# Ledger of designs, part 17: VH-VL binders against Polycystin-1-like protein 3 (PKD1L3)

Target 1, 163 residues: Polycystin-1-like protein 3 (PKD1L3), of Homo sapiens (Human) (q7z443r523to685)
Amino acid sequence: TSLNMSTHQLTITVNVTSLEKSLIVSIDPDSPLLMTLYLGFQYQPNCTHFHLNITLPKDKVWQKDEEYTWVLNPEHLQHGIGTYYITAVLSERQEGAQQTPSLVSVITAVTQCYYWEIHNQTWSSAGCQVGPQSTILRTQCLCNHLTFFASDFFVVPRTVNVE
Key: E = the ipSAE of ESMFold2; O = the ipSAE of OpenDDE; V2 = 0.75 times the mean of E and O plus 0.25 times the DockQ between their complexes.

## First folded at step 7 (VH-VL)

Design e1 (framework fv_lecanemab)
Fold by ESMFold2-Fast, scan of step 7:
Structure e1 (fold): chain C 163 residues (1-163), chain A 118 residues (1-118), chain B 112 residues (1-112)
Amino acid sequence: as target 1 above (163 residues)
Amino acid sequence: EVQLVESGGGLVQPGGSLRLSCSASGFTFSSYAMHWVRQAPGKGLEWVAYISYEGSNKYYGDTVKGRFTISRDNAKNSLFLQMSSLRAEDTAVYYCAKDLWGYYFDYWGQGTTVTVSS
Amino acid sequence: DVVMTQSPLSLPVTPGAPASISCRSSQSLLHSNGYNYLEWYLQKPGQSPKLLIYLGSYRASGVPDRFSGSGSGTDFTLRISRVEAEDVGIYYCMQALQYPLTFGPGTKLEIK
């Protein structure tokens, strides 16, 4: 996979097999890149036809790896299980225009928050959601009750050269 | 798709009672905490009450403690606010609001008006 | 209870000019998890409030990038880099660190 400098876009394909977990999309460019990500279900999205979008890097974050991380909770995957496409489009306005390709790593992961539910003596995700400060290295768990948290995740690494 | 629709507002006499309802659709109601927020005519926003996703925890603003009771029916996707011993200062537009895991209120209803007057 | 204050309470602004609203809390809103539990809401005339900023500095989905939140602990600022006519309304800060939740008194932004 490569990001074409003449079209300034990259497509990421994600197969969603469960709506019980949140999808984490992490982009790691070797130089700063202003981009917009568009999400589509069973179609390749663009700037005029998409389900959801986000502009990266995020403005204000607590850790560096949050800058290029998009957290998609089950509520954001409204078309159910299946193949989702993400199109990344480079902004026309980049600080210091450059002709050389940039190396971009793309990692996708799925994660979920769990807590011990005393009434049923089991782990539950009810009342918890994966937060926007989550990254592939750290899951932020936001719960509307006091409890101990745990999480899991599965990583699918991708490395892309910007052409 | 996500909707919160309040109902039950109206004119009530001081000392009276009124029950507000909020009908939720377009999301898994039983998975989210809910709030009531009110706004008196020409005044600012005032938080009224909170209920956890299963209804086990409840909190109230100091002005309504002992007079208002928040409840929910997850099977019917409904939130309620039972108001008793109503006072003129309870006159306000009452909004129900969905809590996104303590981050913020992501959806608000259009509000229902309660007028306490003789 | 955490007391929230805002300044100014009335903010007339020329279209295209920048605007700033200050919010102060009676105690720190910085949680041990590193987040400031401070939110900004805008209520346009005749409408329900809508979220602008959460956790002190994060923009809500659909909110233009001309809006920004900053600050930590007890002092917070909402900035609008270029005010547009559609920005007219009352801006509220709210602390979500502890119950009871409390709003600031509101700042009315008006076009001169």
Scores: ipSAE 0.000, ipTM 0.470, lowest interface PAE 17.1, mean pLDDT 79

Design e2 (from e1 with heavy chain Y50V; framework fv_lecanemab; at its last look DockQ between E and O 0.69; V2 from the best seeds 0.00; counts 0 for: pae E 12.9 > 2)
Fold by OpenDDE, look of step 9:
Structure e2 (fold): chain C 163 residues (1-163), chain A 118 residues (1-118), chain B 112 residues (1-112)
Amino acid sequence: as target 1 above (163 residues)
Amino acid sequence: EVQLVESGGGLVQPGGSLRLSCSASGFTFSSYAMHWVRQAPGKGLEWVAVISYEGSNKYYGDTVKGRFTISRDNAKNSLFLQMSSLRAEDTAVYYCAKDLWGYYFDYWGQGTTVTVSS
Amino acid sequence: DVVMTQSPLSLPVTPGAPASISCRSSQSLLHSNGYNYLEWYLQKPGQSPKLLIYLGSYRASGVPDRFSGSGSGTDFTLRISRVEAEDVGIYYCMQALQYPLTFGPGTKLEIK
């Protein structure tokens, strides 16, 4: 889904139903943009009231799909089950960026890393977490043990408000 | 199987230039940042440079800034290090290393030896 | 630049005994994302370095569970529960929080 950016900020609404999974937020602008994302729980955050923030694109660009991706682990979502709000405030356009209007695609997904627990004959997430370099295209699994890994991946329904 | 093979090392005089190459295979080369790391004889490891997946971002160690240039040819799965104004202290085994998600080197080449001596 | 230090620089160990290597950084390696960007590498004699531990405490693929990494902020420790002959080599810590990437001076583990 793409959004025509004609305003200074947008708000992403995500209903978090599990405290054990990570939330991946991917913002794909049609032209390079500098933006700050603010996380709020049960309120719309802003630059002065938020739980967590990140500036995109990420300073270190290793792979293309990482630069505009925010990974929120359970510890970042420790406020509880419910509605999280992410406000993206546009700062300035990067060099060579196209002028407005700009299109922005937003994707939100929930994921977790699993391994096969041989003894219990079940998939487990114990000792595993989603890494910060995860994207919509790939899940980075960080585990403190060596096992056969898998991940689930679900696109989370979202509401995007442009203000 | 991931393979990294360095080449281009040799003996050069101080002030000279040398171009190292690293041939990569066994993975999607164009998707990963690549690094150079060197090790002087009997010394520890020193990070030299990194280049992003598409080559748009580059960072260098302080000791090589302005003298070394890292580049890549994704069509040829090749990483390069152009060295100029070489110094005796640049003498080392030079390793190419594959980046994984911007925080560690999961694969290393066997290295190529550069000796700077008059 | 982040300065990395290690202790000891030389570590003679009896086979079967535990070993511990300390690594310190001049600034915190704890990122706002909650991870410590500290890695441990082992360079065996005549070989290229190999990753042991990443993000402070995660073992790389193929690394025995005898190896463990711990610590946070500026102080980190690599532990080997039972040293084996194949563990001989130089151990390096490295910070990957910011450029330039910087290594510790290395700890040479030898068998007594």
Scores: ipSAE 0.038, ipTM 0.604, lowest interface PAE 5.0, mean pLDDT 87
Fold by ESMFold2, look of step 9:
Structure e2 (fold): chain C 163 residues (1-163), chain A 118 residues (1-118), chain B 112 residues (1-112)
Amino acid sequence: as target 1 above (163 residues)
Amino acid sequence: EVQLVESGGGLVQPGGSLRLSCSASGFTFSSYAMHWVRQAPGKGLEWVAVISYEGSNKYYGDTVKGRFTISRDNAKNSLFLQMSSLRAEDTAVYYCAKDLWGYYFDYWGQGTTVTVSS
Amino acid sequence: DVVMTQSPLSLPVTPGAPASISCRSSQSLLHSNGYNYLEWYLQKPGQSPKLLIYLGSYRASGVPDRFSGSGSGTDFTLRISRVEAEDVGIYYCMQALQYPLTFGPGTKLEIK
């Protein structure tokens, strides 16, 4: 989904239905934009009232699909099952003497890392965590044992409001 | 099976130039950043340089900045280190290392030896 | 640049005994995402370095569970609960938070 970003902010609303999966929020602007994202549980966050924040694009990324990706693990979502709000505060960018509205695509998804537990012949998430370098294109699984690994990935419904 | 094979080491005089190569196989080379790391005889590890997956973004260690150039050819699965203005302190084993997810080196080559001596 | 130090630089250990190696950084390695960008590598005699621990405390694939990493911010510890003969080598910490990436000076572990 593409959005016409003609304002200072946008708000992403996502309903979290599991505290065991990680939430991936991917923003794909049509041109480089500096932004700060703020997370709130059941309220709209701002720069002074939020649970967590991140500045995008991320520094120290070496794969382009990481630049505008926020990985929220279960520990980040500890506030409960329900509606999470993400407020993105955008910086204006001077491009010559003209300013053009930016288009931004937003994808939200959940993912979880699993390994095959040979003895019980079942998939387990114990000892595995979704890593900070995960994107909508690939899931980084950080596990402390060696087995076959897998992850699930589900795009979840969200709404976006432009302020 | 991931393999990294360095080549191009040898004996060179101070002030000289040398080009190291690293041949990669067993993974999608064009999806990963790549690094050079060196180790002088009897000494510790020193990070040398990194290049982004598409080749446009590069960083260098302070001791080599301005003298070394990292590059890659994704069509040939090859990583390069062009060294110039070589000094005796550049004498080392040079390792090619694969970046995993931007923060650690999961695979290292066997290394190629560079000796700078008059 | 981030300066990394290690203590001790030489560590003779009795087989079966525990061992600890300290690593200290001149700046905090704790990123705003909640992870510590510190890694531990082992270089066995005649071999290339091998990853042991990433993000301060996560064990790499194939690393025995007697190895563990702990610490946060500027102070980190690698622990070996029971040292075995195969653990001989030089242990390096490395910070991966900012460029240039920097290694500690190494700790040589020897069996006595």
Scores: ipSAE 0.006, ipTM 0.541, lowest interface PAE 12.9, mean pLDDT 82
Fold by ESMFold2-Fast, scan of step 7:
Structure e2 (fold): chain C 163 residues (1-163), chain A 118 residues (1-118), chain B 112 residues (1-112)
Amino acid sequence: as target 1 above (163 residues)
Amino acid sequence: EVQLVESGGGLVQPGGSLRLSCSASGFTFSSYAMHWVRQAPGKGLEWVAVISYEGSNKYYGDTVKGRFTISRDNAKNSLFLQMSSLRAEDTAVYYCAKDLWGYYFDYWGQGTTVTVSS
Amino acid sequence: DVVMTQSPLSLPVTPGAPASISCRSSQSLLHSNGYNYLEWYLQKPGQSPKLLIYLGSYRASGVPDRFSGSGSGTDFTLRISRVEAEDVGIYYCMQALQYPLTFGPGTKLEIK
């Protein structure tokens, strides 16, 4: 993963090994940066050919890292287990102080919501989904039943220098 | 070019209510989160509240939670702070501040003074 | 909530001399992305605060290079290599890692 100043693009490769967990993608530039992310399965997406997209930064909720986080639930990874590509394209309409970032931190994590199921004496994710306000530090659990729940996650940080 | 102008401050009695306004110009107001920060006379800065750029999300400091309500009107480029159950400790200069996408506060208004006293 | 402290609270400085202000947080401000979510603001007499440093060590646009920020985790320092008369004011550190946002108590820099 690297940011190409000539094409204003950055490509992230994600190997999805399980559809029981949600994928969290965080792109943290060291200066404010308006961008659009595109998702493709086994191909590098662009603005005219992609499965899903999102514009960052997002609405601020209660943690600073929410602004540059994309949550991809199993329903969003419809092609199954395999290699997904994410292309980040810098917006031509940069606002505020228009500075080129010197560092871009790319972090991917997986997480899932669990609750204790009394009848089976085990943890279950049934009836719960990871919400769009989730970050690598906090999992938003949206459940269609009233019970106590918990989450887990694994984070692999990566920092990319802008040439 | 970018300006934030606060208004609505004044003298109010303990237990009273007051509504502050912040008028924004020179930037696309609807694209940025906005904050209220206050400063008591001779004291330091205290963060009060934040509202997301579309108004869907809000958060408050512990001292004001349940008493203050932040809101905005993007069509009028205006930010508001509705203050209720005012206490002497709420006496301060209230600043509105623009949030540059979670990175920092890039612009501040000049402040409006609220005095809670009988 | 994250509690911020600063030292010293009063800093008299001879013009042209260097100055240092310490800021400490009750919790680490180092995110897993490698950035420290700490900011420094200067409030000059009668004025609104203005940003000096963000993400621990990055200078804001227009800020002279005699200002520098350093540190990581819970211990941060703002340094002024050569204090000028225009630097008089109150310096605040602020953590921006999580809500509620919290400021340090401020350090008043004065000319001796």
Scores: ipSAE 0.040, ipTM 0.673, lowest interface PAE 7.1, mean pLDDT 82
ESMFold2 (binder alone), look of step 9: mean pLDDT 94; pTM 0.949

Design e4 (from e2 with heavy chain L100E, light chain A96G L97T; framework fv_lecanemab)
Fold by ESMFold2-Fast, scan of step 7:
Structure e4 (fold): chain C 163 residues (1-163), chain A 118 residues (1-118), chain B 112 residues (1-112)
Amino acid sequence: as target 1 above (163 residues)
Amino acid sequence: EVQLVESGGGLVQPGGSLRLSCSASGFTFSSYAMHWVRQAPGKGLEWVAVISYEGSNKYYGDTVKGRFTISRDNAKNSLFLQMSSLRAEDTAVYYCAKDEWGYYFDYWGQGTTVTVSS
Amino acid sequence: DVVMTQSPLSLPVTPGAPASISCRSSQSLLHSNGYNYLEWYLQKPGQSPKLLIYLGSYRASGVPDRFSGSGSGTDFTLRISRVEAEDVGIYYCMQGTQYPLTFGPGTKLEIK
C-alpha cells in the first residue's frame, strides 16, 4: 500500500503472534528519502525512547531491493509476542529540502528458513536464521550447517498512522 | 543456470587502451551489483571495481583509479571495464563477479586474459 | 584501506589430517548489524575462485561440513577437519566491510 509521509513520521503496528519467524519491514518511497525507524513494544517509539533503530536507506546498499528493508529476527523481538510499534521519522536535513509530499509503500511480512532433516525426515529450522539482507522478494538464509532449504512468506496485517 | 562470460582480453602495448565485457545470464542482472577482480600471473586476487545495480555508484581499487572505468548496460545484461593508460602491472586474468546481497561473490566468470607488453 | 594477512602462506598437509588457516585484518570487520564481513574463497588450479564461507562462519551451499569458519573482529580461522586430495588449491580470505575490498595474499594447500 501507498501512504503519505509528508508529516515527518508514520507509525506501523505489527502484532507478533510467534517468535519462530522473522519480521520483514519494507518501505518503498516514490523518491529517495532519508529516514530512521524506531522499534517499541506496546508503546509508540521516538528518537529518545526506543528498543531498536535503523537508518534507511541502509549502508552498503548495492542491490535494488535491500535499501529500505529492515529484518527483525526473534532475538530482536526481545519482549516476546505482542504488539510492536515502528515509527519512521524523516531526517531533519531533507525535511528542509523536500518540498513535495512523498508517498511510501509499506509492506510487512514474516519469513523463516527450513531445511529437510534426514535424521528425523522432517523440515527443521534449527541452525538457520534469516539474514539482514533479506527482503520481501527474497529470503537470505544463514545456516551453520550444510543444508537445502525453503522459506515461508506470509503477509502480516498492519495499521499505519501519520503525525 | 547462472553464467558470466568475459571477453575482450588480449595483448596490448603499454599506454594503450582495452575494453573488457562480461555477458550475464540466468539471473535478473539489473537488480545486482557487479564487480571486476583480477589476478596477475602467479599472484593473488586483487579487487578492481564495483558498480551498483543502476550504475550510479562506483568504486575503484587504488591501483586503477583514474585509469579504469566500470559501466553496465542493463538492457543487454552486460558489464564493462574500460581500461586506459595500461601498464605492465595491469597484466592479469580479469574476472567479473556477481555480488549477492553484499555478503559474498556467488558467481565468477572464467576470466579473460590481458597482457600488457611491448 | 583494510590490510589482510594470512598465515601460513604454504600449507603442506597429510591426507586425513586437520588443517587451519589464519586470517587477520588491520581493522575490525564486525559491522553494526552484528555480522563479520569476512569471506573465504578457494581457487583450484586453472579454475575461478569458489565461495566457501561467508559472514565469518556460514558455509556456502554445497560446501562439505568438514570446512568451518570462526572468529570475529580482526582474527579469523578457516578449518578443515579432515583434508582430502580435492581440497588442494589456494585459499583466500576477503574483507567485505568497506571499499576498496581487499583479499589476503592466499594460502597454498598441498598434499604431502
Scores: ipSAE 0.012, ipTM 0.531, lowest interface PAE 8.1, mean pLDDT 81

Design e5 (framework fv_lecanemab)
Fold by ESMFold2-Fast, scan of step 7:
Structure e5 (fold): chain C 163 residues (1-163), chain A 120 residues (1-120), chain B 112 residues (1-112)
Amino acid sequence: as target 1 above (163 residues)
Amino acid sequence: EVQLVESGGGLVQPGGSLRLSCSASGFTFSSYAMHWVRQAPGKGLEWVAVISYEGSNKYYGDTVKGRFTISRDNAKNSLFLQMSSLRAEDTAVYYCAKDSWSYGYYFDYWGQGTTVTVSS
Amino acid sequence: DVVMTQSPLSLPVTPGAPASISCRSSQSLLHSNGYNYLEWYLQKPGQSPKLLIYLGSYRASGVPDRFSGSGSGTDFTLRISRVEAEDVGIYYCMQALQYPLTFGPGTKLEIK
């Protein structure tokens, strides 16, 4: 989805239905755009009231599409299953010349690393976590055991422009 | 019918380079990790390298790290091993092996092997 | 790296007799998920290796039930309840818990 950032903030709403999956928030601005994202559970966060935050674009990335991607693992979704709100606040100081109103595309997705667990005859994510180089198009899997794995990818397309 | 066919082996001088290929058929190549395993004449098996199903993750054995590069072309069902700075100790039969998985656990199918001889 | 050792390295067997091959690892191959990441392969003369056992004790498809794998942690055994002429070859154990993957030196099984 595309959203207008000329209001200097927007709210993204995500319904988390599983604590076994990681949430991926991907923002694709039409031009470079400094912003801070704030996470809240069952409330709309702001710069003075939030659980977690991140400043985008990320400073150190391997691939360019990681610059505006926030990966939230189950450990970051500590309030459990329910509605999470993400407020994106545009920085008042932007790099470069005079800024014009910007459009951003926002996509949220959930993903999980799976491997075949033969004792239970099923797919398992135990010992693996989604890595910070993940994007909506690919999942980085970091496993603490010698297990070869495949990702489960699911898109959750929910976003709202607030002000 | 799963089939793996290696090619590209031959005689090379020490310090030289050689590229091995493995042509795969009978399975969805792009869904599985692939390995190279070698065997020196009269010696045991030595694991060489692995590449994940999508080509992003690679690991190498200590003896070849920095000298060999594994790659794949999923559109052509092909696996490659680029070998450089070859040494006499790299003389071996090189096997292409299919993983049981996208990143895998074990080698469920093996090719017939291609012979590399490094000699002056 | 994980070092794998096997014993015996040479195993002459009378047809119909049982045979056992030991494999030891320098580090535990038991994962927290309860599995031992150990495999057994057989290479018959002039052929490519073939999988016999994976995850310590599970028989690969098409492998006769006279083959069995056992053990846990650092000590593993491959047993053949009744050796047949077709079982001649070199048996290798391999650990798959850590990179780099490492093989044992091999055990040559021969018919007397």
Scores: ipSAE 0.000, ipTM 0.473, lowest interface PAE 18.0, mean pLDDT 79

Design e6 (framework fv_lecanemab)
Fold by ESMFold2-Fast, scan of step 7:
Structure e6 (fold): chain C 163 residues (1-163), chain A 120 residues (1-120), chain B 112 residues (1-112)
Amino acid sequence: as target 1 above (163 residues)
Amino acid sequence: EVQLVESGGGLVQPGGSLRLSCSASGFTFSSYAMHWVRQAPGKGLEWVAVISYEGSNKYYGDTVKGRFTISRDNAKNSLFLQMSSLRAEDTAVYYCAKDSYEWGYYFDYWGQGTTVTVSS
Amino acid sequence: DVVMTQSPLSLPVTPGAPASISCRSSQSLLHSNGYNYLEWYLQKPGQSPKLLIYLGSYRASGVPDRFSGSGSGTDFTLRISRVEAEDVGIYYCMQALQYPLTFGPGTKLEIK
């Protein structure tokens, strides 16, 4: 079936206040939904105007909570701090398509890996980076040392109807 | 807390079939990829197969491809390995292993193993 | 497939002495994300294997700091600064970069 972009899209607004943390965007549909997410800085993106995109659910994932999660590290947020817009557009090809409106939960979080640095008696992120298997429920920390780890979260849940 | 218990091993004739099971507890089984690893008597470790969290992706070692089938039942927290066309070289202890991704792609928990002997 | 080799295959060590085990891969294990997907496991007699090192050089939880991993690309080393009786067993390296996952042949560490 052919779908019109005006009737099958979601918009998400994220205010990025620091480039020292990674942004995690999680979409949790009540049933499988094929979609493409477009990222724009200071503007609302669409399929012909965006600076980053991803197709969800992700293929080649091994763990469940990865399939509808987009991890944006500081190097992906090249325009700096400010308001980012994400437009999610439903694919025109749907496996197990539903006629009844679906409920979609959207969660955004920011995270960073920290460890206790005995030398300076403080928490540090040095030697750690957030990995691509991260989700809102867990942060994959890729560190070049073994220490006690911690991460922080900022979660903004949103629920929308998909028509 | 996390526990993996294998079962189903035993003595089987060459060319026969056998189904191994692994019962998981202490973690959200349906969220993790699961593996089978085997070890022949007095030999090293050999990776056998992997299955993704929902069962849609699978991969097999070269020695078992086409003969073994990995599957899972998330409602029962169970992992399976269906073995067919068994050969003497399939004699081994079979371990169930849990995937981890928090700190990398490694096996964070292993079962105690179940012994399969292929002999006439 | 990635072929893993280890040397030595048999390592008799005097208690308290240092020990080193080499692991080589037929292809680079360095991912574009900057990490080496190499792991070290220890299997003590009669027990299941246990993780020692992941991503080339990171110690797993509960592993003593006398164990260290180093290397990049195709050449890796596991070092024990001072071998203790509890360290006896077979040490395996494993590559986790691509399927099929492959183990080295194992190095048997024994107290002489």
Scores: ipSAE 0.012, ipTM 0.553, lowest interface PAE 8.4, mean pLDDT 80

Design e7 (from e2 with light chain L30V H31Y N33S Y35N N36T G56V A60D A96G L97T Q98H Y99W; framework fv_lecanemab)
Fold by ESMFold2-Fast, scan of step 7:
Structure e7 (fold): chain C 163 residues (1-163), chain A 118 residues (1-118), chain B 112 residues (1-112)
Amino acid sequence: as target 1 above (163 residues)
Amino acid sequence: EVQLVESGGGLVQPGGSLRLSCSASGFTFSSYAMHWVRQAPGKGLEWVAVISYEGSNKYYGDTVKGRFTISRDNAKNSLFLQMSSLRAEDTAVYYCAKDLWGYYFDYWGQGTTVTVSS
Amino acid sequence: DVVMTQSPLSLPVTPGAPASISCRSSQSLVYSSGNTYLEWYLQKPGQSPKLLIYLVSYRDSGVPDRFSGSGSGTDFTLRISRVEAEDVGIYYCMQGTHWPLTFGPGTKLEIK
């Protein structure tokens, strides 16, 4: 989905059905755009009423696809299961002149990290967290497992695209 | 199989210049940040420079800032370090290292030796 | 720049005995995301450094469970519960939170 940012904002609706996965929000503008994203639960947020925000593009982006990606872990979705609204607002201090209306593609996905749990012979996400450098195309996984039984952990990232 | 192979090291006089190369294979080079790290004979590790996946961002250690330039050629899977105004204290083994999403260096090359001497 | 210090710098150990290395940073290593970018690398004689521990306490794949990392803020520890001959080398802590990236001076672990 492409939206015209000449209206200086766009709204994204996300239906969260599980708190066991992280939400990945990726914005792909056709030209560089400084913007702020605002998150609201069951209401449309704005710059004066929101639960969380992020300014994009992210500074000091070192890996591909990170620059316009917002990672929301279950701890950030503390309002529970339901409809979340994200409002993206263009900054008044654009870096470089904007002469024509910009087109913006929006992709949302959910992802989680798994490891093979040898004692139970199953995949588990316990003790793993999706990292902030994750993107729609790749999941960064952090696992804090320390086992008293000798074995190597196999960490398998999982990403599900919903757009 | 991931491999990083450094080359271009050698003997150079103080004030001289040298260009190091690092050839990468076994991963999507254009997707990852790359670093240079050096180690003087019998001394510890010193971080030298970093370059983002497409070359838009760079950072340097204080000892080399203004004298060294990091660059990359993603079409050739190659990382470079252009060194100028070389000093005796730049004598070291230079390693290229692959960055895994800002968390750590997952692969290192075997290093190439630079000796700055009269 | 963030200064990293290690103690001891020389660590002779009897085989099978425990070993502990301290690492301290001149500034907090907690990033704005809440992550602490503190790593431990081992350089065996004649080899390139290899990752042991990242984000303070996570073991890299293939690293034996006798290695553990702990700490917070500015004070970190690497522990080896039972030192083996193959553990000989120089251990470096490194911070990735602040630019420029900085390493500790290294701790040389050797068998008595």
Scores: ipSAE 0.021, ipTM 0.544, lowest interface PAE 4.6, mean pLDDT 82

